VHH binders against Phosphoribosylformylglycinamidine synthase subunit PurQ (purQ). Designs and how they scored, part 3

Target 1, 271 residues: Phosphoribosylformylglycinamidine synthase subunit PurQ (purQ), of Archaeoglobus fulgidus (o29008)
Amino acid sequence: MDREEIKVAVLRMEGTNCEDETVKAFRSLGVEAEAVHIKQFYSDMIRFEEQRSVFDYQCLVFPGGFSAGDYIRAGAIFSARVKSVLRKDIEEFIKMGYPILGICNGFQVLVELGALPGFDEDKPLAEKPEMALAMNDSSRFECRPTLLKKESEKCIFVKNLKKDVVMFPVAHAEGKVVFPSGKEDEYLERLTSNDQIVFRYVDEKGDYAGYPWNPNGSFYNIAGICNATHTVFGLMPHPERAFFGYQVGRREGYGDGYCIFRSVVDYLEKL
Below, E stands for the ipSAE of ESMFold2; O stands for the ipSAE of OpenDDE; V2 stands for 0.75 times the mean of E and O plus 0.25 times the DockQ between their complexes.

## First folded at step 1 (VHH)

Design g05 (framework vhh_gocatamig_d2)
Fold by ESMFold2-Fast, scan of step 1:
Structure g05 (fold): chain B 271 residues (1-271), chain A 122 residues (1-122)
Amino acid sequence: as target 1 above (271 residues)
Amino acid sequence: EVQLVESGGGLVQPGGSLTLSCAASGFTVSSNYLAWYRQAPGKKRELVAGIYSGGSTVYMDSVKGRFTISRDNAKNSVYLQMNSLRAEDTAVYYCARGREYSYGTWRDFDYWGQGTLVTVSS
């Protein structure tokens, strides 16, 4: 599709604060993006001219960022609302091959929706969550740069990424990837065999290491995963805060987060 | 210069059909959001139907299944086909181009047509 036809919806609810950085990132790439409150997709109580359909867009973003506190409960409440009013539309959106990105709290939303790990290509949203994001092992809010090794060649969000290791910041209290007790090895095998592990935390030598390099204690150092069709992607670090060079200490140009956004735009241009 | 010119309004019987045309100049309809609004006597102005640059469409619930918005790129025009017309559809219909849809707003339309009257009467 032509770039002028691409529209990105960055979903908004009370307490989200990273939607503006995400909108700016996409608009810098020449595609239209707007913040959309979820009620615009379903409420009869808002003005008709402000009402939207998910099918008005070719990419949905669940942005990061409650500034601190209860990311898990906030994400669960938001995902329950989405399930009750938009489940069918989001399932069709994914089946049509349109991308969804979840950052930080947005990753938690995708997990609660059953979109991730998303093992079944014929069932985009599982009936019940199949994994969780738990409290950090440190029991602290972690706010720091992290180094991430690219593990996936199929995820549409990393096709433009040629570097092996990128630096994205984290800012979360509840970012620990956990799988059902006794099924950790089964999930790891399934995710690895289908190229669904996208990023893993590493140290400055590029080696898998524990705290502080794995800031939350996530299983297998997992920082981000995608679904079985490789079009739904969630990660705890914030690529939208590493998009511009000035965000990462460069005077001009782009940071490592640029490639995440550029990759999905490139994907949609080929659709 | 940028202009929107509506035509096709008129008197029609209940249950009848009518097609409104909006001819655009100074910009490309396929690259912009365009919408049909109406204002009935004693009522506020309301959105009837819209077509986004990507081709997706939106409709007011009361006209879904009866009205169809479309565009013709060769003629640089937008159309509103109205079927099964009712007395309550009587209004002045306006064509409008949206200025921006960034940050969830199309409220500041930068160009409007002059309007065309549609009267549905027995």
Scores: ipSAE 0.000, ipTM 0.116, lowest interface PAE 19.5, mean pLDDT 81

Design g06 (framework vhh_gocatamig_d2; at its last look DockQ between E and O 0.09; V2 from the best seeds 0.00; counts 0 for: pae E 12.7 > 2, placed apart)
Fold by ESMFold2, look of step 2:
Structure g06 (fold): chain B 271 residues (1-271), chain A 121 residues (1-121)
Amino acid sequence: as target 1 above (271 residues)
Amino acid sequence: EVQLVESGGGLVQPGGSLTLSCAASGFTFSSYALAWYRQAPGKKRELVAGITSGGSTVYMDSVKGRFTISRDNAKNSVYLQMNSLRAEDTAVYYCAAHTRYPSWGYRMDVWGQGTLVTVSS
């Protein structure tokens, strides 16, 4: 599809904000992007010009960037609303092969929706959550740089990534990837065999290490995963906060997060 | 050039029916939202019905159940089926489209010339 035809929705519970880092990232790549309040998808009481359909878009983003002081399951509140009004539309959206990105709180939304780990291509939304993002082992809000090793070849969000290890910051209180007790090895095997582990936390030498390199204690150092079709991606670090060079202390150019967003655009252009 | 051309207006008796058509050219019709507006003498232009690219519809309260908006992407056309017409429906009806280019925001940036609907006995 042509780049001019691509439209990205960044989903919000509040009014739109033109300074949204995720919207800016996509717009800088020459695609249409907007912050969309969830009520714009279902309310008959809004003006026609403000109404939206999920199918008006070719990419959905569940963003991070809720208050830094919120240590509660912030994603659970948003995900309950998504489940109640959008579940069927999102299921069809995934089946059409369109990408969905969940960042930080948005990863939590995808987990609660049953979209991740997303083992079943034919039933992309599980009836109940199959994993969780638990409170950090430190019991504190972690706000720090993280180094991430790319682990997936098939995930569409990393096709343009030229580096083996990238830096994205984290800012969360609940980022610990956990699987059902007693099933950790089974889930790891399923994820690994289908190339669904996308990023893992590493130290400066590229080795898998504990705290503080794994800032939340996530199982297997998992920082991000994708679903069975490799088109639904959730991660705790914030690539949108490492997109422009100025966000990472450079005077010009791009940070490591650029390739995540560029990969989406490239995928959609080929779709 | 982006163009919208309305047709199908005319004189009709109360209780009658009329179908308005709007043919579009110069843009990718299936990607855009379309709407019908109307303007009665001495009144402001108001939204009558709209349809998104994804097929969601909206209607003003006074026409719900009487009017139906539809689109035919193969013919690049949008329609307004108007049933059970009343004198209060008398107005010039305009077809309009939203643009989606990078200057972000839905806008009704393209308007047709209008077609007159008169409901009178």
Scores: ipSAE 0.000, ipTM 0.264, lowest interface PAE 12.7, mean pLDDT 83
Fold by ESMFold2-Fast, scan of step 1:
Structure g06 (fold): chain B 271 residues (1-271), chain A 121 residues (1-121)
Amino acid sequence: as target 1 above (271 residues)
Amino acid sequence: EVQLVESGGGLVQPGGSLTLSCAASGFTFSSYALAWYRQAPGKKRELVAGITSGGSTVYMDSVKGRFTISRDNAKNSVYLQMNSLRAEDTAVYYCAAHTRYPSWGYRMDVWGQGTLVTVSS
């Protein structure tokens, strides 16, 4: 499809006048993107011109930090509302092959919605969450650059990424990937065999290492995963904050996050 | 040129049915949300039914279960099937197309000329 036909929705629970980095990133690539309050998808109380359908878009993004004056459970509350009003539409959206990106709190939303790890290709949203993002082992808000090794060749969000290691910042208090007790080995085997582990935290030599390189204590150093069809991707680090060179201390050009957004645009162009 | 042309209005008795059609030309029809509005003499224009580019629909409470909006992107047309018509449905019906997204800084709304529906015995 032509890039002019591509429209991206960046979902928000709380309204804000500040431009979102995700909207800016997509618009810089020549595709239309807008911030959309979840009420625009279901409320009859707003003006018709402001009402939206999930199917008005070809990509959905659940961004990080979307609640002003955040509460500790803001992401879980938002995911419950999404599940209540949009579950069927999101399930159909995934079945049609349209991509979904979840960043930070957005990854938590995809997990709570049952979209990740998303083992069943015929049932995009599990009835109940199959994994969790727990409090950081440090019991602290972690905010710093992280180094991530690319582990997947099939995830549509990393097709344009030729580097083995990228640098994306983290900013979270609950970023620890955990699987159901006693099922860790089973999940690791399934995720690995299906090429669903997208990024793992590494140290400056590219080795898998603990804290502080694994900032939250995530199982297997997992930083991001995708579903079985490789079109739904969630990660704790923020590629939208590493899109432009100036965001990562470079004088010009793009940061490592650029390739994540370029990859999904390229995927949609071929759809 | 960009335009919407309504047809299908007329005189019908209470309890009857009418199908309104709206044909679009000059724009990318599939990208627009389409809606039917109505205005009776001395009253404000009100939204009757709307359909998004993705096919989701909305209806005013008084027409739910009686009216059905649909679109045919291949024919660049939107329809309003009106069943169990009442005297209160008497109005001029307008077709409208609304931009769902800002398209590089410019927004357009397109309106039809209107078609009269009279429900009378």
Scores: ipSAE 0.016, ipTM 0.419, lowest interface PAE 6.7, mean pLDDT 83
Fold by OpenDDE, look of step 2:
Structure g06 (fold): chain B 271 residues (1-271), chain A 121 residues (1-121)
Amino acid sequence: as target 1 above (271 residues)
Amino acid sequence: EVQLVESGGGLVQPGGSLTLSCAASGFTFSSYALAWYRQAPGKKRELVAGITSGGSTVYMDSVKGRFTISRDNAKNSVYLQMNSLRAEDTAVYYCAAHTRYPSWGYRMDVWGQGTLVTVSS
């Protein structure tokens, strides 16, 4: 399809406040993007002109930013609302090959939805979460630039990424990737065999290292993963905050985050 | 006028076959994702099968291997071949087009009026 025909939804709810940067990133690539409140998918509650469908779009983004006060666990409230209304649509959306991106809080939402690690291609949303993003080992809110090594060659979100190591900032308190107790090796093997690990935290030498290079203490230094079909991607760092050159200390051009969004657009143009 | 018109519905015995057709008019057919939905009495409308503009297909689990969705852009039509029909397949089947044009209007999807499929002995 033509680039101008592509429409992206950046999903939001009460408390979400990081959608603007993501919208701007996509628009700068020549595609249409808008922030869409989850209630707009409730056709009986809003005006016709404001009603939306999942299938109005070719890409969904769960952005960063704290949503609706996750008092139980990060992303739980957002995911619950999505599940109650859009579960089947999201599943079909994934099965049709349409990409979904989760950034920071959005990664948390995808995990709670059962979309990640998403080992089952026939059931894109697990009935229960199969992994967790837990409190950082530091027990602090981590806000800093991070270095990420590209690990996946199959994830559609990194197809245009030529750099081996990129810089994305993190801003979170619950970003520690944790797998079920006793299943760490199994999960690692599955993720690795299917090329689902997308980014891992590294130090300035490109080596895998602990804190502070791994700011949250994630298992195997995992910063982001995709599902089995490589079309759903969640990461804790913020590529949308490293999209424009000026965001990363450059006068012109783009930052490392550019390739994440461009890869999505290129993928959709060929879909 | 933008419209979708379904045809091919009717009464069929269990194990039988039907082919549903949907003719589109009033929009650029080739740029749309197309889908068949169904709604049984007392149930919510559900996606049965979908096909993207690029030809990728998706099916609900209960119809996999039995139903086939296809499109003919030259005829502005989408089809649903239904084999090995079961009583639980009884429903009103709706054709839908999901536009990829952001400026299409207030809504990005177009729906037909539906065609009834009844599977009964």
Scores: ipSAE 0.007, ipTM 0.224, lowest interface PAE 12.6, mean pLDDT 89
ESMFold2 (binder alone), look of step 2: mean pLDDT 81; pTM 0.817

Design g07 (framework vhh_gocatamig_d2)
Fold by ESMFold2-Fast, scan of step 1:
Order: structure tokens, then C-alpha cells, then sequence
Structure g07 (fold): chain B 271 residues (1-271), chain A 121 residues (1-121)
């Protein structure tokens, strides 16, 4: 598919009035991207010209950026609406091989939809959530850079990433990856054997370490995972806030987040 | 500072044409829907034409086929080409942006100061 034919939908809710870094990231790569209010996918009460289908797009992004107060409330409302109105369309979208990215609260949305960990290739969305993102062990909103080691070679969002360790910022109060009690080892084995663990928090030497390097206390230092087909990816850190050099203290060029967006564009060009 | 500045208004004869321009600054233009509204003396402000971030357009019934809205993302500008102008098109024309697509053009949060269009012999 030619790059100019690729369209990315970045889902939005009412009150998201800030500049969208995710839309900018895709557009800088020559890809059409737009913010799409969730009502445009399901409401017959809006004009036909503003109505959208998920199938108008080749990539969906559930973005991560809300203020601290808006994060908790907006994330819960967003998740509930997606479950009720888009579940079936998203399942079909995944079966067609089209990518979905969930950042921060977007990762939580994908978890609540049953898209992650997404162990069953024949059933992209589980009927009930199979994991959760719990409150940070610190009981604090964590807002700072994190260092992440790449663990997967199969996730389509990291194919262009040549670095072993990248730096993405976190901004969350509920980022702790947890698995059902008594099933932690089972989940770990399944995720690692199928290359579904994408990033793990590390210290400045690249070693797995606890707080503060693991900012939320996530099991196994997990920062991000993908589904069994490696096309649905969720992570707590914000690659869209590490896309441009100026976002990470460089005068020009790109940050480590560039490779995440470039990888999905390259995947779609080959699809 | 977020601003919308209109230009291109003026006096024109019935059947004539005008192009209105709206220059935007202070925000990521590409992410917003833009619209032209008008307000005639003693009337409520009404939507004339709108253009979504993706390029889809909407028009008031009385201007369909006569007016064309367009955008130039490289120039952060939106335009209204007005043809076959009628006396009833006389109004102050306002440029506005929409942040919320949930109810089309009900959530305009930034408005220009307006440009006067007078259609008179």
C-alpha cells in the first residue's frame, strides 16, 4: 500500500483540547492521520459527512494523553464506550491484520476489551479481561523518563528499532501490570514463548531493577506487550512524547519514539 | 495565542463573487474542523459551510452549489468561495474552529472577529 493511502485514526473523547502529538507523529511520516471522536464510529445522530467506520483506517490508536484528573475519569468512560459500541468492529479489524496501538490509558482500554494479552489468534478479543493495570505501588502519579529494553523481534511496532534500550516518558497513576492471582508463571511462560513481551523497564546499565526504574511495580518489569499475532500493541510509556528530538532535549532530529511509528508505517506499506 | 483572522469581505453586485480567507495561528491547524458562520442584521448566527480535518464538507441548503469551502493546511488557512451572490447573503461572516465532533459545530471554541459581505446594486 502506498504511504499516501494509509489513514490512521487517533481516537478522542470530549474535552481533549490539547495538541495531539500522535497525529503530528504520523503526519510527519507522510501518513494521513486524524483525531476521530468515538461518536463518529457509532452515532447515527451526527451528519453522514462526519461519520466514520474503523474500516476507513488501517491503524487505530488509543492515545494516552490526559491530565491527571482527566486520566482516571476519561479513561474509565472511554473504555466503557469502546466495549459497548466498537468491540465487534475492532475484532474484525484485528482479524484483517490491521494494527492497533494503545498508549497509557489506551493500553488499559485494550486490556479491558480483551485484546491484550490476546493469546488466542482465532479470537482477538476475550469475553472477559485476562489481565489488569493496577495502581502504582508508589500510590503516586509517576511522571518521568523511563528506560525500556526491547524484548520482542516479532511485534510490528518495533521492527525498525535497532537500539536495545530506549527512553520514553511515563505519566500515569495506574500503570502496574498484574495477572490473575496464581497464574503469573503461566502467563509469563505464554507471553515469553510467543514473543509477546515487547518492553521491560531497566536501569541505566540495562539491568532489570525495581523502583524507581520499574516506576509502577509491574510484574516482570513489563512496560508493554502485544497480542499473539503481534499487531496489537499496548504500553504505559509515551513514545509519541519521544518522537521529535525537541521533546527529549535535542535541537533537531528524532527521539527514540520515532521507530515505533516508522515501524507500523513500514508494516502497512507491505500489507 | 490562538487566533482566527478573516479577510476578503466587501461590497459586491448581485450575481457577483467573493472569496473569504481565514488565517489561523497558535494551534495545530490540521487537527481541527473549521467552519464559516454568518449573521445578518437582526438574525441569529448560522452555519454556512464546514470542513472536517479529513477534508469532508457540509453546507447550508441555501448555499449548496454556490459556495465552496476549502482548506490549505500548509498555509493554515480556510477559504469560502462565494459565487452567484444574492441580497440575502448580506451578513458578517465568521470563521470558527470545532474541537468536538460529537455534535457537529455545536462546540465552536474560537471565533474570528468577522468580515462584512454586502450584496447590493
Amino acid sequence: as target 1 above (271 residues)
Amino acid sequence: EVQLVESGGGLVQPGGSLTLSCAASGFTFDDYALAWYRQAPGKKRELVAGIYSGGSTVYMDSVKGRFTISRDNAKNSVYLQMNSLRAEDTAVYYCARELDYGEWFSGMDVWGQGTLVTVSS
Scores: ipSAE 0.000, ipTM 0.091, lowest interface PAE 21.2, mean pLDDT 81

Design g08 (framework vhh_gocatamig_d2; at its last look DockQ between E and O 0.18; V2 from the best seeds 0.00; counts 0 for: pae E 15.3 > 2, placed apart)
Fold by ESMFold2, look of step 2:
Structure g08 (fold): chain B 271 residues (1-271), chain A 120 residues (1-120)
Amino acid sequence: as target 1 above (271 residues)
Amino acid sequence: EVQLVESGGGLVQPGGSLTLSCAASGFTFSSYALAWYRQAPGKKRELVAGITSGGSTVYMDSVKGRFTISRDNAKNSVYLQMNSLRAEDTAVYYCAKVTRYGSSFKFDYWGQGTLVTVSS
């Protein structure tokens, strides 16, 4: 599709605060993007001119960036609203092959919706969650840069990535990837076999390492995964906070997060 | 596939009444605003009436008090009750699913519309 026809919705509610960075990232790439309050998709008390449809867009982003004090509560409210009012629309959106990105709290939303790990192409939303993002092993809110090794060649969100290791910041208290007890090896095999592990935490040498390099204790150092169609992607680090060079201490140009957003635009142009 | 099928148009005398119907399929009807717009020969297309998913309504000035938009979410239908019809109401009437981006908004026009002629 032509780039001028691409529209991105960055979902918002009270407590979200990274939608501006995400909107700016997409707009700088020449696509239409806007922050859309979730009630604009469903509320009957919204004025006519404010109403939106999920299907007006070719990419949805569930942003992160809640304040440390409100992270868990705000995320739970957001997840519950998405599940109750958008589940059917999201299912159809995925089946149409349109990308969905979940950042930090947004990754949690995709897990709660049953969209990740997303093993079944024909049933993209599981009836119940098949994984969780648990309390960090440190029992602390972790706010730090992280180094991430690219592990997927099929995930559409990393096709434009030129480096093996990128740097994105994290800011979360519940970011530990866990799978159901007794199914860890099975899930790892399924994810690996279908190229669904997208990023893993590494140290400065590129080696898989424990705390503080794996800041939350995630199983297998997983920082981000995608679904079976490689079009729904969730990660705990914030690529939108590493998009412009100035966000990462560079005088000009782009940070490593640029490639995530560029990859979405490239994918949609070929669609 | 999204479909909107208009019906109920016809020939009516000035001062008469007519009810237009629009049957919708292929989308989650209760989640969207719906609208009627019209186009008369030699005129620009114009919004006649809109209704939000919650039932809030908007009308163009010339039809206020004469036309009523309503929706039935159980039947996936939107209606336009047209009373006290005038010659200037003659037009093809289209049902639309409403979309917006920022302060702009777009109307998805589906089907052929239904002709309303007010004459004699």
Scores: ipSAE 0.000, ipTM 0.209, lowest interface PAE 15.3, mean pLDDT 83
Fold by ESMFold2-Fast, scan of step 1:
Structure g08 (fold): chain B 271 residues (1-271), chain A 120 residues (1-120)
Amino acid sequence: as target 1 above (271 residues)
Amino acid sequence: EVQLVESGGGLVQPGGSLTLSCAASGFTFSSYALAWYRQAPGKKRELVAGITSGGSTVYMDSVKGRFTISRDNAKNSVYLQMNSLRAEDTAVYYCAKVTRYGSSFKFDYWGQGTLVTVSS
């Protein structure tokens, strides 16, 4: 599709704080992007010109949270509303091959919707969550740069990423990837065999290391995963905060997050 | 290849009724909002009624309670039922495919229009 036909919705949640940076990143790539409150998809009280459909867009983004307390409550409320009013539309959106990105709190939303790990290509959203993002092992809010090794070749969000290791910041109290008790090895095998592990935390030598390099204690150092069709991607670190060089202490150019957003645009231009 | 074809206009006496139909082709009808606009001689085009993909509706104040917009996704059609017609309703009525973005409407395609004349 032509670039001017691409529209991205950054879904606004109560307590959400990263939607402006995500909108700015996409607009800098020449595509239209806007923040959309979930009520615009279902409420008749919204003015007609403000009402939206999922199908007005070719990419949906669930952005990061505002603070530890607001982050958890807002995410739970938002996930419940999405399931009740948009479940069928989001399932169809995924089946059509349109991308969805979940960052930080947004990753939690995708997990709670049953979109991730998303093992079943014929059932994009599971009935109940099949994994969780638990409290950090440190029991603290973690806010720091992280180093991430790219593990996936099929995820559409990393097709333009040529680097082996990237640096994205984290800012979360609940970022620990956990799988159901007794199913950890099964999930790891399924995710690995289908190229669904996208990023893993590493140290400065590129080795898989524990705290502080794995900031939350996530199983297998997992920082981000995608679904079985490789078009729905969630990660705890913030690529939208590493898009421009000035965000990561460089005077000019782009940060490592640029390639995540560029990959989405390239994918959609080829549809 | 997007086409919108309006029908159902005509001459009617004040207090009468008409049903306008719009048959659509060339796009995934169920995924888009549709609207009815009208334009009287020497006046600007104005939104009469709109219906979203989910079925939510809006109406211009002067037609609220008199006009009803509806859609039939199986037939790729949108309808405007007009009751208690007044001389001021005389206009060419247009069907439009609507793409919403931001706080702005974008109307991708317009039909050719159908003339409604209310007079005795």
Scores: ipSAE 0.012, ipTM 0.348, lowest interface PAE 8.4, mean pLDDT 83
Fold by OpenDDE, look of step 2:
Structure g08 (fold): chain B 271 residues (1-271), chain A 120 residues (1-120)
Amino acid sequence: as target 1 above (271 residues)
Amino acid sequence: EVQLVESGGGLVQPGGSLTLSCAASGFTFSSYALAWYRQAPGKKRELVAGITSGGSTVYMDSVKGRFTISRDNAKNSVYLQMNSLRAEDTAVYYCAKVTRYGSSFKFDYWGQGTLVTVSS
C-alpha cells in the first residue's frame, strides 16, 4: 500500500503519557499515526467519529510511560483491559502479519498479554504469561543511555538497521527479563534457534557486560525480543527517544531509533 | 481519484424494503471506514450508518433495527439494507469515504447520491 495510507495506532489508557514521541516519529515518516485510547475500540460511550477498530490500522504500538493501573505490576492492568475487549482482534491482527511494537511499559504489556516470547505462531497470545519483566537488580529506577547489540536478522523491526550497536535510553524500574525457573536454558535455546533475540545490552567495546551496561540485570543481557513470527517486538529501551538527531546530540539527521520505525514502514509497504 | 457511485434508490411503499449499493474506487477500500448519509429536502445531511475497516457498525437511533450497513472488500462495495421503511426515510442517500485527521474521522468524499422515496 501507499505510505500515506498506512495507519499506526499508539495505544493508551488512563495515565499513559509517553505516546507523543512515537506518534511524531511515525508521522515524520509520512504515515498516519495517532494516540488511541482503548475505550475507542469498545464503545457505547464513544461518538462514532471517535470510534476505532484494531483493523483500521496496520501497526499497533504499546508505548512507554506509566499506565495508571501499574501499582500491582507493570503492564498488568493495561494488559487485562486489552485482553478483555481486544484479545481476538489482536490475535487476528498478529496472524495477518501486522506489526506490534512494545516499548518499555509496552514491552511489559506484551509480556502480560502472552504475546512474548510468543513461541506458538498459531496462538499468538498465550493463556498465561510465559516470561516476566521483574524489578531491576539495583532495586531502583534506571534512567540512562544504553548500548544495544543487534542480534536478530529476521525481526522486521530491525531489517534496515545496519549498525551493529545502537544507543537507546532506558527509563524503568521493572525491566529485568526473567524466564520461568528451571526453563532458562530451554527458553534461550528456543529464542536463539528461531532468531527471536533482537537486542542485548553491551558495553562501549560491544561486549556483553553486567551493571551498569546491563542496567536491569536481564537474563543473557536481553533488552528486546520478538515473537516466533518476528512481527511482535518488545524492548525496554526507548527508540522513540533516539529517533531525531537532536535527541541524541546531533545537529542534523536521525538517531539510531530511526531505523526501528522506518523498518516498520518499509515492511508494511511490501505487505 | 476517489469515486463513489451509489445505486439502488427508488420509490417504495411504507413498510417496504430497499437495498442501496455503493461502488468505490481510487483508494485502498479495505483500509477505510465507510458510511451512508442522507439528506431530505430542506434538512441537513445526517449520518445514517457507518462501518469501520474492521467491520464495526454504528447507526442513528431512528434506523436501529431497521437498517443494516455492510461491506464487501472484494467488490469494493458498501451496502445499506433498509427494512420497514417510513415516510421520514425519504431522502437522497450518499455513500461516503471516511478519512482520518488527527484523532477523528472526517467524511469528506461523497457520491452523487441516490434518491429514496417512501410514499403510499
Scores: ipSAE 0.000, ipTM 0.246, lowest interface PAE 12.0, mean pLDDT 90
ESMFold2 (binder alone), look of step 2: mean pLDDT 81; pTM 0.808

Design g09 (framework vhh_gocatamig_d2)
Fold by ESMFold2-Fast, scan of step 1:
Structure g09 (fold): chain B 271 residues (1-271), chain A 122 residues (1-122)
Amino acid sequence: as target 1 above (271 residues)
Amino acid sequence: EVQLVESGGGLVQPGGSLTLSCAASGFTFSSYALAWYRQAPGKKRELVAGITSGGSTVYMDSVKGRFTISRDNAKNSVYLQMNSLRAEDTAVYYCAREGITFGESIDAFDYWGQGTLVTVSS
């Protein structure tokens, strides 16, 4: 499809003030992007200029942005609203092959919706959550650059990423990927066999290492995963904060996050 | 000065098609929502179709699937493609620009064209 046909919605929940970095990233690539409050998708009480359909867009982004003090509760409330008013529309959106990106708290939202790990292609949103993002093993807020090794070749968000290791910042108190007790090996086998593990935390030599390189203690060093169709992607680090060179201390150009957003645009242009 | 100029109206038989055009000037076209309203003899004015600055569309139920609203920001124009026209579609059609005061009401349209007559009759 042509770039003029591509529109990205960066979701905003009640009380969120700014979603600028993700909007700027997509607009810098020549596609339309805007912040959209979830109420715009279902309320007929708002001005028609502000009303939206999920199907007005070809990519949805659930960004980070909740405070550390109410992170999980805010995400759970938002997810419950999405399920009550948009469940069928989001399921159809995923079945049509349109991408969804969840960053940090947004990854938590996708987990709560049952979109990730998303093993069942016929049921994009599971009835109940099948994984969780738990409190960091350090029991503290982690805010720093992280190094991530690319593990997936099929995820549409990393198809144009040629580097083996990228650097994205984290900023979270609850980012530890955990699977249901007694099912860790089963989940790992399924995710690995279907190319759903996208990024794993590594040290400066590219080796899988514990704290501080794995900042939260995530199972298998997992930093991000995608669903079975490889179009719904969630990760704890912030690629939108590593898009421009100036965000990562470079004088000019782009950071490693550029390729994540470029890959989505390239995917949609070929759709 | 804001101006909206409609064209494309006329007499057409039931089942026929017409394309209405609205040429806009005097404002930053790409920043505003635009809409088509109509008023038939003996009826109140009603919203037929709307299109936001981002391209999202709204239609009244009776025209959904038959009418298509679109915009061309390079030409400062909004269009209404009308297919499978019915006698009940007979009305004066008005192009309207969204008001600059943001709010929760779709009644925030503040500028109107002069209208173009569409008559569907054998």
Scores: ipSAE 0.000, ipTM 0.094, lowest interface PAE 20.8, mean pLDDT 80

